# Designs tried in a protein design chat: VHH binders against Probable aspartoacylase. Part 20

Target 1, 295 residues: Probable aspartoacylase, of Acaryochloris marina (b0c2k7)
Amino acid sequence: MNTNHIRQVVIVGGTHGNERIGLYLVKKFNQDSSLLFRPNLTTNCLIGNPQACKENQRYIETDLNRCFIKADLDNHLLGRHEEKQAKVLHEQLGPKGNSENFLLDLHSTTANMGLTLILVNDHPFNLHLAAYLTHHNPQVRVYRWTQENQENAFVSSLCQLGFAIEVGPIPQGILLASLFKETETLIHQTLDYLEQVNRGASPPLPKTLTLFQHLEVVDYPKTSNGELAGMIHPQLQGRDYQPLNPGDPIFLTFEDQTLFYEGCSTVWPIFINEAAYYEKGIAMCLTHKQDISLK
Below, E stands for the ipSAE of ESMFold2; O stands for the ipSAE of OpenDDE; V2 stands for 0.75 times the mean of E and O plus 0.25 times the DockQ between their complexes.

## First folded at step 13 (VHH; framework vhh_8h5u_2)

Design v3 (from s6 with T54Y; at its last look DockQ between E and O 0.75; V2 from the best seeds 0.65)
Fold by OpenDDE, look of step 13:
Structure v3 (fold): chain B 295 residues (1-295), chain A 123 residues (1-123)
Amino acid sequence: as target 1 above (295 residues)
Amino acid sequence: EVQVVESGGGLVQPGGSLRLSCAASGFTFSSGRYSMGWYRQAPGNQHERVAIIYSGGSTRYPDSVKGRFTISRDNAKNTGYLQMNSLKSEDTAVYYCARGYDFFPGYTEFDYWGQGTQVTVSS
């Protein structure tokens, strides 16, 4: 892959149908393509899950953002709505592992995550771009959801270059002008960076990038019959990207019992109390804050 | 199509044993990072995972069934099993098999479920 010339950018909104910021950005850009114009770059915008978007649901039959495992993409026997849609997107954006597209996947969360770039690989191009974006906007956080020899199932994993943009907090199904504009700004900054690269420029970058490396997911406490047995502790609620130390409160039971974090080291929780993750039983994700040297 | 189908359920006395089977088609359990899980749902209760076998072969059980239930797979038959011993009235439920995918160690999401098989433990 030639990282010195990016020919095509694809922006996907509406991967989840009830996350409206990405959807309406895509709609805006499709109505006026001049808004994203760069002389040396072609940008296309797509709606990831049109049917889910029409119904204002996260998905129709299954989470589209879990349908991009290579084995599943190659399995013609998978016939659920999002599985079929994933194959359609794969044909357009792929092939997975050998795509030349730069992909932006737009998302939003009910969690207090601010502006987050979600990386699914360690490609130097993406790390450098992330560093560029965080330098221009110190509020931007970088979350890396990758482990050695672990395949990612996200739509963003279709392309080696690119990442997901995750913004919050925002309730499902609504728009917030501030987050809308901030997301739009990030998109333009990304395109500006790509345009500079295409023109043979090397934007100055910091020597290090701070990111949050995924560690594990934490489940809600549950009863013996599998029912929810507690809530996010009030002291933890909304403290995404804040350090959580051993012994800190993490849950509050319905009987007003406090449960404490029993890990052995400080972690940085994210996606705290994300509404979409209740069906998965996930209360939060834990990360480790890291400074990485850029090549 | 991709599917999993449970069988082996029935009526047993307390203290008895049953072995449930989960026949997979349209995919291979032993391929990639596919996991297999057994869930049960009793009337008025939520789904409870009673066993999981990860792609690497490790297994987990909740305390409610630990020591009594054993999950396994026969790769040649592309079939999963749940051996249930020392059954109790509390084990009465519809039991479901599900295909999972191991995204990270200890983190599996399930996407295909069977129709379930009824297990009734009663004297």
Scores: ipSAE 0.581, ipTM 0.826, lowest interface PAE 1.0, mean pLDDT 94
Fold by ESMFold2, look of step 13:
Structure v3 (fold): chain B 295 residues (1-295), chain A 123 residues (1-123)
Amino acid sequence: as target 1 above (295 residues)
Amino acid sequence: EVQVVESGGGLVQPGGSLRLSCAASGFTFSSGRYSMGWYRQAPGNQHERVAIIYSGGSTRYPDSVKGRFTISRDNAKNTGYLQMNSLKSEDTAVYYCARGYDFFPGYTEFDYWGQGTQVTVSS
């Protein structure tokens, strides 16, 4: 066994305070750290936004998961609650962009996302791990939210290695035991892979990874005055990761008019009708399903 | 502490012009990939974005103001501007500037908002 590759693994729960599965998994592991023990890994758990978790709210003043731009981390005049919390996490987990740590950020969603890995970069390590996880856990889907030369602002962007886990559907502010257990299993599968890497083993990997590449966001229909004018069409609601073809229904207005998808190619919508995204003007994220070769 | 502050609002006759300013303090637009947007809100309406200048310098306008409004940014002065020409009574609103971050092309989230400046287009 030669030099390990990963100095530590950090699991973050409660980046959004009303996403309780991640929060209570972190609490469970902090109460009994032996549950995560692997002889060749150091694993730590953190609560991302303790005050928002105490209040059972997504955030106190602003979305913590938008606060990790390097220029903002270095700007101490940004003093809102989550901006201060981001600096605390940066001190613990930085410098931003390090490759020595692996960061796993736990989230949950009201959208029918199942068990989703959200990749914020194209690092081969993350792609190989995603392939391992989808092979060993067929419920897992991979969403890549990347743009060339774009700095990501998520907690998970603090480290080059790692990603977010997004599980759903689950209402905000509650727990669901089946999703809790499935998320815990996925965490252990992740740690098993990382343990093998650190002991110098090469876990067998599939040759192909299916992933969903972010294309764009789509807002709800609005009236000329900016008021909400419609809803996700019933034929689309809950059909995350399923194809949406040109001409398919996408929205239903309050006047019972069906609006149709007007794009020229098939897309795969996700985060359909996510409760937290109404404030962001996001009805869904459109993706392109593709297979990539890992060779 | 971190602020964007609007100025230049007022009363103007139809067909007139105003230039709004958005002065930033506590951060520098050029220090990150920040964008600047101008929004307006008339009573009973939701916020409407009337201009955005992205961190790369490109701009976008809705059809309601395209050709009449021009957004610009002077990084040396840490100040953005909205030049409003050929004003109509329908342009009467409180105008807000905002700092944003461009997460993807065509998608910006705004995290700091000014207090607003009233623009009234009336005889």
Scores: ipSAE 0.652, ipTM 0.855, lowest interface PAE 1.8, mean pLDDT 91
ESMFold2 (binder alone), look of step 13: mean pLDDT 85; pTM 0.853

Design v4 (from s6 with F27Y; at its last look DockQ between E and O 0.67; V2 from the best seeds 0.00; counts 0 for: pae E 2.2 > 2)
Fold by OpenDDE, look of step 13:
Structure v4 (fold): chain B 295 residues (1-295), chain A 123 residues (1-123)
Amino acid sequence: as target 1 above (295 residues)
Amino acid sequence: EVQVVESGGGLVQPGGSLRLSCAASGYTFSSGRYSMGWYRQAPGNQHERVAIITSGGSTRYPDSVKGRFTISRDNAKNTGYLQMNSLKSEDTAVYYCARGYDFFPGYTEFDYWGQGTQVTVSS
């Protein structure tokens, strides 16, 4: 892959149909393509799950953002709505593992995560770009969801170059002007970086990148028969990217019992109390804050 | 079409045993990081995961069934199993098999479910 010249950028909104910021950004850009114009770069925008978007639902039959495992993409026997849609997107954006596209996948969350870049690999180009973006906007966080020898199932994993943008907090199905504008700005900053690279420039970068490395997911407390037995503790609610120490409150039971974090070291929880993750059994994701040296 | 189909359910006395089977088709166990799980749902209750076997062969059980239930897979037959011993009245439920994918160690998501098989433990 030639990282000295990025030919094609693809922006995907509406991967989840009830996350409106990405959807309406894509609509805006499709109405006026000049807004994304760069002399040495072609940018296309598309809607990931049009039917889910029309219905203002996260998905129709299954989570589209779980349908991009290579084995599944190559399996013609998978016939659910999002599985078929994933194959359509794969044909356009892929092939997975050998795509020349730079891919931005736009998302939003009910959790208090601010502006987050979600990386699904350790490609140096993406790390450098992330460093560039965080330097220009210190509010931007970098979440790395990757582990050695683990295949990602996200749409963003179709391409080696690119990442997902996750913004919050925002209730499902609505728009917030502030987050809309901040996301739009982040997109333009990304395109500017790519244009500079294409022109043979080397944008100045910091020596280190701070990121949050995924560690594990934590489920809500459950009864013996699998029902919810508690809630996010009030002291933890909304404290995404804040340190959680051993012994800190993490859950509150319906009987007003406090449950504490029993880990052995400080972690940084994210996606705290995300509405969409109740069905996945995820109360939060735990991360480790790291400084990565950029070579 | 991708399917998982449960069988082997029935009526059994307390203290008895049953072996459930999950016939998978449309995909192969040995491809990728596919896992398998067994769930059950009793009337008025939520779905409860009773067993998981990861793509690497690791197994997990809740305390409610630990020591009594055993999950396994036969890759050659593309079939999963749940051996249930020392059955109790509380084990009465519809049992479901599901295909999963191991994203991270200790984290699996499930995407295909069977229609279920009824298990009734009664005197």
Scores: ipSAE 0.709, ipTM 0.869, lowest interface PAE 0.9, mean pLDDT 95
Fold by ESMFold2, look of step 13:
Structure v4 (fold): chain B 295 residues (1-295), chain A 123 residues (1-123)
Amino acid sequence: as target 1 above (295 residues)
Amino acid sequence: EVQVVESGGGLVQPGGSLRLSCAASGYTFSSGRYSMGWYRQAPGNQHERVAIITSGGSTRYPDSVKGRFTISRDNAKNTGYLQMNSLKSEDTAVYYCARGYDFFPGYTEFDYWGQGTQVTVSS
């Protein structure tokens, strides 16, 4: 662990405006900042995309969570709503890649993802925190959504320390009290860990972390003219993080024909049938379940 | 203003060839390791991706055009190209170029689109 003292923790909600749990947690904390108080941390909250939140929409013109490539942040000719908002966030939370700030980006999903930490790098600090959280909260799963040899464009990539929290299943544009409470608990567990780090403590950690490593995305079946030709198979729907073996059902066509997974090895699909991903051509993300040694 | 602009469309006989150009402005291909893609749309169809080239030069094609179409880039001219050979009547469509970025292994998202150039293959 070669991290310095964390200067501040920033909790972002409403990066996507129709993901209401994160938005309303940030509003709650802004109304009463004592709820986040730890004597050895400075914690601030902000709303990632205020206009999209006002309109209860994922975004106004383009996905904010794709706007944080450094060349785009530096390009003043990129003038769409979210491109401008990304520059505002960069000015506030940058420089991109700093290691003194910790960024927690709150998201929710229609997919059956439970409480998921989405890691966008392999920084040992993040892996150790993920191990702490999974140990103290058995509901938590860890998804390492990394891109080999390519810059990450997510809000969370503004800082080396931190990650996204992705919670579901929840319909777009609404709140669920149980999931809201579970997310708030996870935030406090995260702050408790960070408080210990800033006090100079070394919390005991398990020796391994089980995580799900991103492999690839799979699109829905399409007709020859590009129209949707099938759906997630009923036996797969809602089975996020469960094994999918070669030969298992994966899609059901509108003509009631089962399509089967034809890969060579078992995978663990997630983001199954995520509503926001139809426009992206993603029916599910395939992962590989693995253990990482922590030392 | 960030934009991509297609040119080079036209009328061609079956079996012929055509080269499309995609001029980018307001950004440079190499400044952010951007990708470029070509799509087409015939009346009554959805957009079909016909080629992608990554910043590293890797290319991808669907089976419908593989072996006949070649995408390339000239970083010095900030221009991409689509070489279309052995053209068939089913290649008739409006062709669009797009700016993109590889966000995950094997997955590119596109965020700026051209206005399109018509390609018509007929005898």
Scores: ipSAE 0.582, ipTM 0.831, lowest interface PAE 2.2, mean pLDDT 91
ESMFold2 (binder alone), look of step 13: mean pLDDT 83; pTM 0.834

Design v5 (from s6 with S58K; at its last look DockQ between E and O 0.67; V2 from the best seeds 0.70)
Fold by ESMFold2, look of step 13:
Formats: sequence, structure tokens, C-alpha cells
Structure v5 (fold): chain B 295 residues (1-295), chain A 123 residues (1-123)
Amino acid sequence: as target 1 above (295 residues)
Amino acid sequence: EVQVVESGGGLVQPGGSLRLSCAASGFTFSSGRYSMGWYRQAPGNQHERVAIITSGGKTRYPDSVKGRFTISRDNAKNTGYLQMNSLKSEDTAVYYCARGYDFFPGYTEFDYWGQGTQVTVSS
């Protein structure tokens, strides 16, 4: 049995200031909090990076969604804008790793990610909720990673319960009404589950959850002087979560040469051609599709 | 106040060796399980990553320097090192050290950079 009681749900939008769907959903809910009302659940919203949101920029000085390791939160000599903002959020939502709050961090992507849940821990509550959401919403996919002995640094790591929602494709800095509505529906499905937990209900769940486990990142091809030498192959572009087999096209060079996937096993690429990841050296993330058992 | 500072650059002959140092202040490499890396930039080129060492001691090198360069760290001195052997004229560049972190599996990102130290390989 799930014994957790959710003291509050916190919905964060605008962790990246040019990811407008989450920002405007938070604005909508703050303007009319009755939209989120559930008798057995308290829900609050906040804007993760207000200054970046004002500027319609991903960040001002550094990526806020990299600033939440505890040593950095405790280091007051780290004084860049987002490092200070991370300390503000830590004061509001901490202590880091608490199990009393549920945190939902809203993100958008230029990649064809649909409605993706990004899990950064294996807490059974999060896995059960992910299974509920995928069962009730066939557009939802689940992407997970964990690292042995390495602390997660995302906003969502402030709480043990919760995850990020990553929706796309959408260009940076704009809104798309259909994706906005789909995201809002997913938020309500999440809140409905959490209210059931708080009133002692146990919704039936499937025995397994299909998820995509992170394997590695792949960068774009580069010339000898470090310049971009190719692009995502047209056959791969927009095919997030679909299999990439050994020998399949992966890149097209500016000289019109196809580069092929040289791995020894099938993978499922995601975040294909994400605009924010050019600066990070990421053309795509490779995953392994797997079923896990829900105990 | 948080910074990494390189030292040990200079002029060397082809085939020679240099050891670069990277001293950290305002944080400790061991406190947050940080990674450390070395990059270089020659005129007209982009930055090239030439070595990474994780908090667990794993190292990575591009083919251009593999077998010739060795990264290491001494957590007690809060200092990292790059041993550069069999130097070639193509290794001439400004070398930067950087603090990093493995934000997800197989991926290190760097967030604080030194001002660089010049390495010149020439007769």
C-alpha cells in the first residue's frame, strides 16, 4: 500500500524562461486558483526563473536546471543569477530530498517528445503514478535516468516525489494551444491521482511500466577545427522514441554524405535536434526501451 | 571568488613535456563530487576538450591526445593536473581548466572556467 500523504503539490513553470507553455499554465492557475482546487489536496504554483521569463530566455547566466546539487546550494560564493535563484527555490521547497511535497516541473522542447515524464529517481510512488498516467493517456512516455553515487541536480530533485514534464515539439519562446491543452489535461490527471492517494484510495495499476532508460548522449559530427559538420539525418528527424537499428542513417554531412549508427544494438533516440542542446554538445540522447515490474 | 586557475604553460620543443596545474578556490572538488576537465583553443579554432576526470577517477580523452596526455587530480590539494608528453606543434594553444559535473550518465557539463595558460610547441 502507498502510505504517502502529499502535504502539497508544487507546480513549477518557467524554469527555463523561453519554455512558455509551463510559464503560462502557472500564470493561468495563479490567476484562478479554483482551477486546481481538490478537496483533499493543496496545490501551489511558482515561476522558477522569473528574470529569464521576463527576457524570454532559457537563462540569464547559467542553466537553472543544473544548480541543485546540495554542495552548490550550500555554497554562498556561487553568486551567478541562477545559482542565487536555486537557493531561493531551495528555501521555498526544501529541504532537498523531502518526501512531504510533490513537485511537478514543467518544460518544453523543440524535439518531438510528445508528453514525456522525466524521472530522476526510482521511488515507487513516482513509478506507480507514471504507470497510471501512461495507462490513462496514451501520448505519455516515460524517460528515466539515475546514477550511482551521483546526486541529481535538476529542480525536480528538490523533492523525492514528483518529476519533470517535457512537452514538444514546440519552438522556443512561443505557445501552441493544442499542446497547452494537452499539458493542462496531464496536470489534472496527475492531481486527480494525488487526491485519490490523499483520501486513501488505491487506483488499480498495470503490472508493468514501459519506460525508456537513458544510456548515453551523442553529439553532432564536427570538423577538425570543431565546427559543426552535419545535421540530423532526414530519416531520423522527428522520430523520437522510435527504434534506431545498427546501420540506420543518423547524420547527414554538409557534403551530402550519410553517417550511420554504428552501435551494436537497437536504441531509442530522444531529444533529437533539441535547440537548447547545441550549446551542450548533444544531438540526441540514446535510450533502452524496457518493461519494469511494479511491485 | 569561485575560480579555477591554470599554471605551468610555456614554450617547449617538439617531443617535449609539460605539466599543467589547475588550482581551485571557493569550492572543493571533493565536496560535491565535481569533475574536472581541460580544454584548449588554438587561434581560429573552437574549444577542444582534451581531458576529463570524474569524481570517481574515470578519465576520457579524444583521439588527438590519447596516449600522450594524462589528467589526474589531488583532492587533498584541491588541484588537478594535465601531464602532456610527446608534444607536437599542433598542441600549441591556450589551455583552460574547468570545473564540471556528471549531470546524467555519460555526460559531463562544465560551469566554471579558468583564464587559460599558453602552451607553445615550436623550435
Scores: ipSAE 0.738, ipTM 0.892, lowest interface PAE 1.2, mean pLDDT 92
Fold by OpenDDE, look of step 13:
Structure v5 (fold): chain B 295 residues (1-295), chain A 123 residues (1-123)
Amino acid sequence: as target 1 above (295 residues)
Amino acid sequence: EVQVVESGGGLVQPGGSLRLSCAASGFTFSSGRYSMGWYRQAPGNQHERVAIITSGGKTRYPDSVKGRFTISRDNAKNTGYLQMNSLKSEDTAVYYCARGYDFFPGYTEFDYWGQGTQVTVSS
């Protein structure tokens, strides 16, 4: 892959149909393609799950953002709506593992995550770009959702270059002008970086990148029959990317019992109380804050 | 078509044993990052995960069935199993098999489910 010349950028909005910021950004850009113009770069925008978007639902039959395992993409027997849609996107954006596209996948969350870049690999190009973006906007956080030698199932994993943009908090199905504009700004900053690279420039970068490495997911407390038995503790609610220490409150039961974090070290929770993750058994994701040296 | 089909359910006395089977078609359990899980649902209850076997062969059980239930796979037959011993009346439920993905250690997400098989433990 030639990282000195990025020819094609693809922006995907509406991977989840009830996350409206990405959808309406894509609509805006499709109405006026000149807004994304760069002399040495072609940018296309597309809607990931059009039907889910029309219905203002996260998905129709299954989560589209789980349908991009290579084995599944190559399996013609999978026939659910999002599985078929994933194959359509794969044909356009892929092939997975050998795509030359730079891919931005736009998302939003009900959790208080601010502006987050989600990396699904440790490609140096993406790390450098992440460092560039965080330097220009200190509010931007970097979440690395990957482990060594493990395939990712996200749409963003179709391409080696690129990442997802996750912004919040925002309720499902609505728009917030501030987050809309901030996301748009990140897109332009990304395109500017790519244009500079294509012109043979080397944008100045910091020596280190601070990122949050995924560790594990935590489920809500459950009864013996699988029902919810508690809620996010009020002291933890909305404290995404804030340190959680051993012994800190994490859950509150319906009987007003406090449950505490029993880990052995400080972690940084994210996606706290994300609405879409109730069905997935995820109350939060735990991360470790790390400084990565850039080459 | 991709599907999993449960079998082996039935009526059994307390203290008895049953072995459930989950036949997969349209995919291979041992391929990629696929996992297999067993769930059960009793009347009036939510679905409860009773066993998971990861793509790497690791198994997990809740305390309610730990030591009594064993999940396994036969890769040659592309079939999963749930051996249930020392059955109790509380184990009465519809049991479901499901395909899953191991995204990270300790975290599996499931997508394809069977129609279920009834297990009744009664005197």
Scores: ipSAE 0.673, ipTM 0.863, lowest interface PAE 0.9, mean pLDDT 94
ESMFold2 (binder alone), look of step 13: mean pLDDT 83; pTM 0.829

Design v6 (from s6 with S31T; at its last look DockQ between E and O 0.75; V2 from the best seeds 0.73)
Fold by OpenDDE, look of step 13:
Structure v6 (fold): chain B 295 residues (1-295), chain A 123 residues (1-123)
Amino acid sequence: as target 1 above (295 residues)
Amino acid sequence: EVQVVESGGGLVQPGGSLRLSCAASGFTFSTGRYSMGWYRQAPGNQHERVAIITSGGSTRYPDSVKGRFTISRDNAKNTGYLQMNSLKSEDTAVYYCARGYDFFPGYTEFDYWGQGTQVTVSS
């Protein structure tokens, strides 16, 4: 892959149909393509799950953002709505593992995560770009969801170059002008970086990148019959990317019992109390804060 | 078509044993990042995960069945199994097999489910 010249950028909004910021950004850009114009770069925008978007639902039959395992993409027997849609997107954006596209996948969350870049690999180009973006906007956080030799199932994993943008907090199905504009700005900053690279420039980068490495997911407390038995503790609610120490409160039961974090070291929770993750049994994701040296 | 089909359920006395089977078609369990899990649902209860086997072969059980239930997979037959020993009345439920993705250790999501097989433990 030639990282000295990025020919094609693809921006995907509406991977989840009830996350409106990405959807309406894509609509805006499709109405006026000049807004994303760069002399040495072609940018296309598309809607990931049009039917889900029309219905203002996260998905129709299954989570589209879990449908991009290579084995599934190559399996013509998979016939659910999002499985078929994933194959359509794969034809446009792929092939997975050998795509030349730079891919931005736009998302939003009900959790207090601010502006987050989600990396699904350790490609140096993406790390350098992430460092560039965080330097220009210190509010931007980097979440890395990857392990060595582990295939990712996200749409963003179709391309080696690129990442997902996750912004919050925002209720499902609505728009917030501030987050909309901040996301738009982040997109333009990304395109500016790519244009500079295409022109043979080397944008100055910091020596280190701070990121949050995925560790594990935590479920809500459950009863013996599998029902919810508690809530996010009030002291933890909204404290995404804040340190959680051993012994800190993490849950509050319906009987007003406090449950505490029993880990052995400090972690940084994210996606705290995300509405979409109730069905997945995820109360939060735990991360480790790391400084990565950029070579 | 992709599907999983459960079998082996039935009526047993307390203390008895059953072996459930999960036949997969349209995909191969041993391929890629696929996991397999068993769930059960008793009347009035939510679905409870009773066993998981990850793509790497690791197994997990809740305390309610640990030491009594064993999940396994025969790759040649593309079939999963749940051996249930020392069955109790509380184990009475519809048991479901599911295909899943093993994203990280300790975290699996499931996407395809069977129709279930009834297990009744009664004297």
Scores: ipSAE 0.704, ipTM 0.877, lowest interface PAE 0.9, mean pLDDT 94
Fold by ESMFold2, look of step 13:
Structure v6 (fold): chain B 295 residues (1-295), chain A 123 residues (1-123)
Amino acid sequence: as target 1 above (295 residues)
Amino acid sequence: EVQVVESGGGLVQPGGSLRLSCAASGFTFSTGRYSMGWYRQAPGNQHERVAIITSGGSTRYPDSVKGRFTISRDNAKNTGYLQMNSLKSEDTAVYYCARGYDFFPGYTEFDYWGQGTQVTVSS
């Protein structure tokens, strides 16, 4: 019988140091590991970027969540803080692409993303778990960040099994108790599923999964000198996962002119106005909402 | 040390041509399927991207240089190039080479930058 058996679950918080929900959940679990106990699972928690967490900053020198390309992990001449930290995590959780660990990477966002699972691969185990979680927790959304012929560079790419959990909206550097509790509940629902799998149970699954497939990113409008020329339109702000139709408002310039979505088909924008993405040239990510059948 | 180093800058008359080189060391462009880009910065302005070439050979240019600039790469020499033709006075800037990676379709982030090479287009 071909059955996945999870050797261990690893929960990572503080991959970005100013995303405090994940960091403090990891600190809570490290203070009292009995909170995560399941008889058929081994669960460990790690702080992804301890120095950035200490300073309440996203990162010290470069984005840790871009440092996991195998060529970079193997290149010891790459010596910036996060490049060295990525090698530490690789030693603990690698080799990259292993199927023996299940990894949850905890993130938070200023965008109105609710409880989002971010899948970086199409592994059936991850899709089945995502379907289980959305069925048992209707506020959960699934965003699939995949692309052909290009290696994923996120922390979660270290393992075949698992994904990122992205929760919001929450300002950088703070905590919100209700969101903290919702995230903790989602972690426990995940562990309960994994416990059942390791016991040899087959949790009932819905036949379909609704997910949002990444299409492309859109930047803010800019002047000829490279300065911001506008903002997310008020009618779009906070409307993550809702349809954006051709002709709908997308930006408002500083001269009070509305810019419109000029695409030819409906899309579902997410990460709308994410604070961390200004430096990356991302005003929003466009997705395609679709149902997939589970086997 | 991981770095990219530009060369080939200088003084040229309007309408002239210049070819910049970008030599990489401490990493190999093809091993990690990295992208390469060229940026420029004139005094008082922010960086302007003027060319990107992906590991697969796809190229992108802004309208300000389209048809005049051509980016290329030679993976065997671990070197990229920017051929600049029909130069104008507004092309005067410091030109920077950068290493990048495509994290999304059509989207590249750059993480290592050269020190720059001055290009001056003046009559």
Scores: ipSAE 0.746, ipTM 0.892, lowest interface PAE 1.3, mean pLDDT 92
ESMFold2 (binder alone), look of step 13: mean pLDDT 82; pTM 0.825

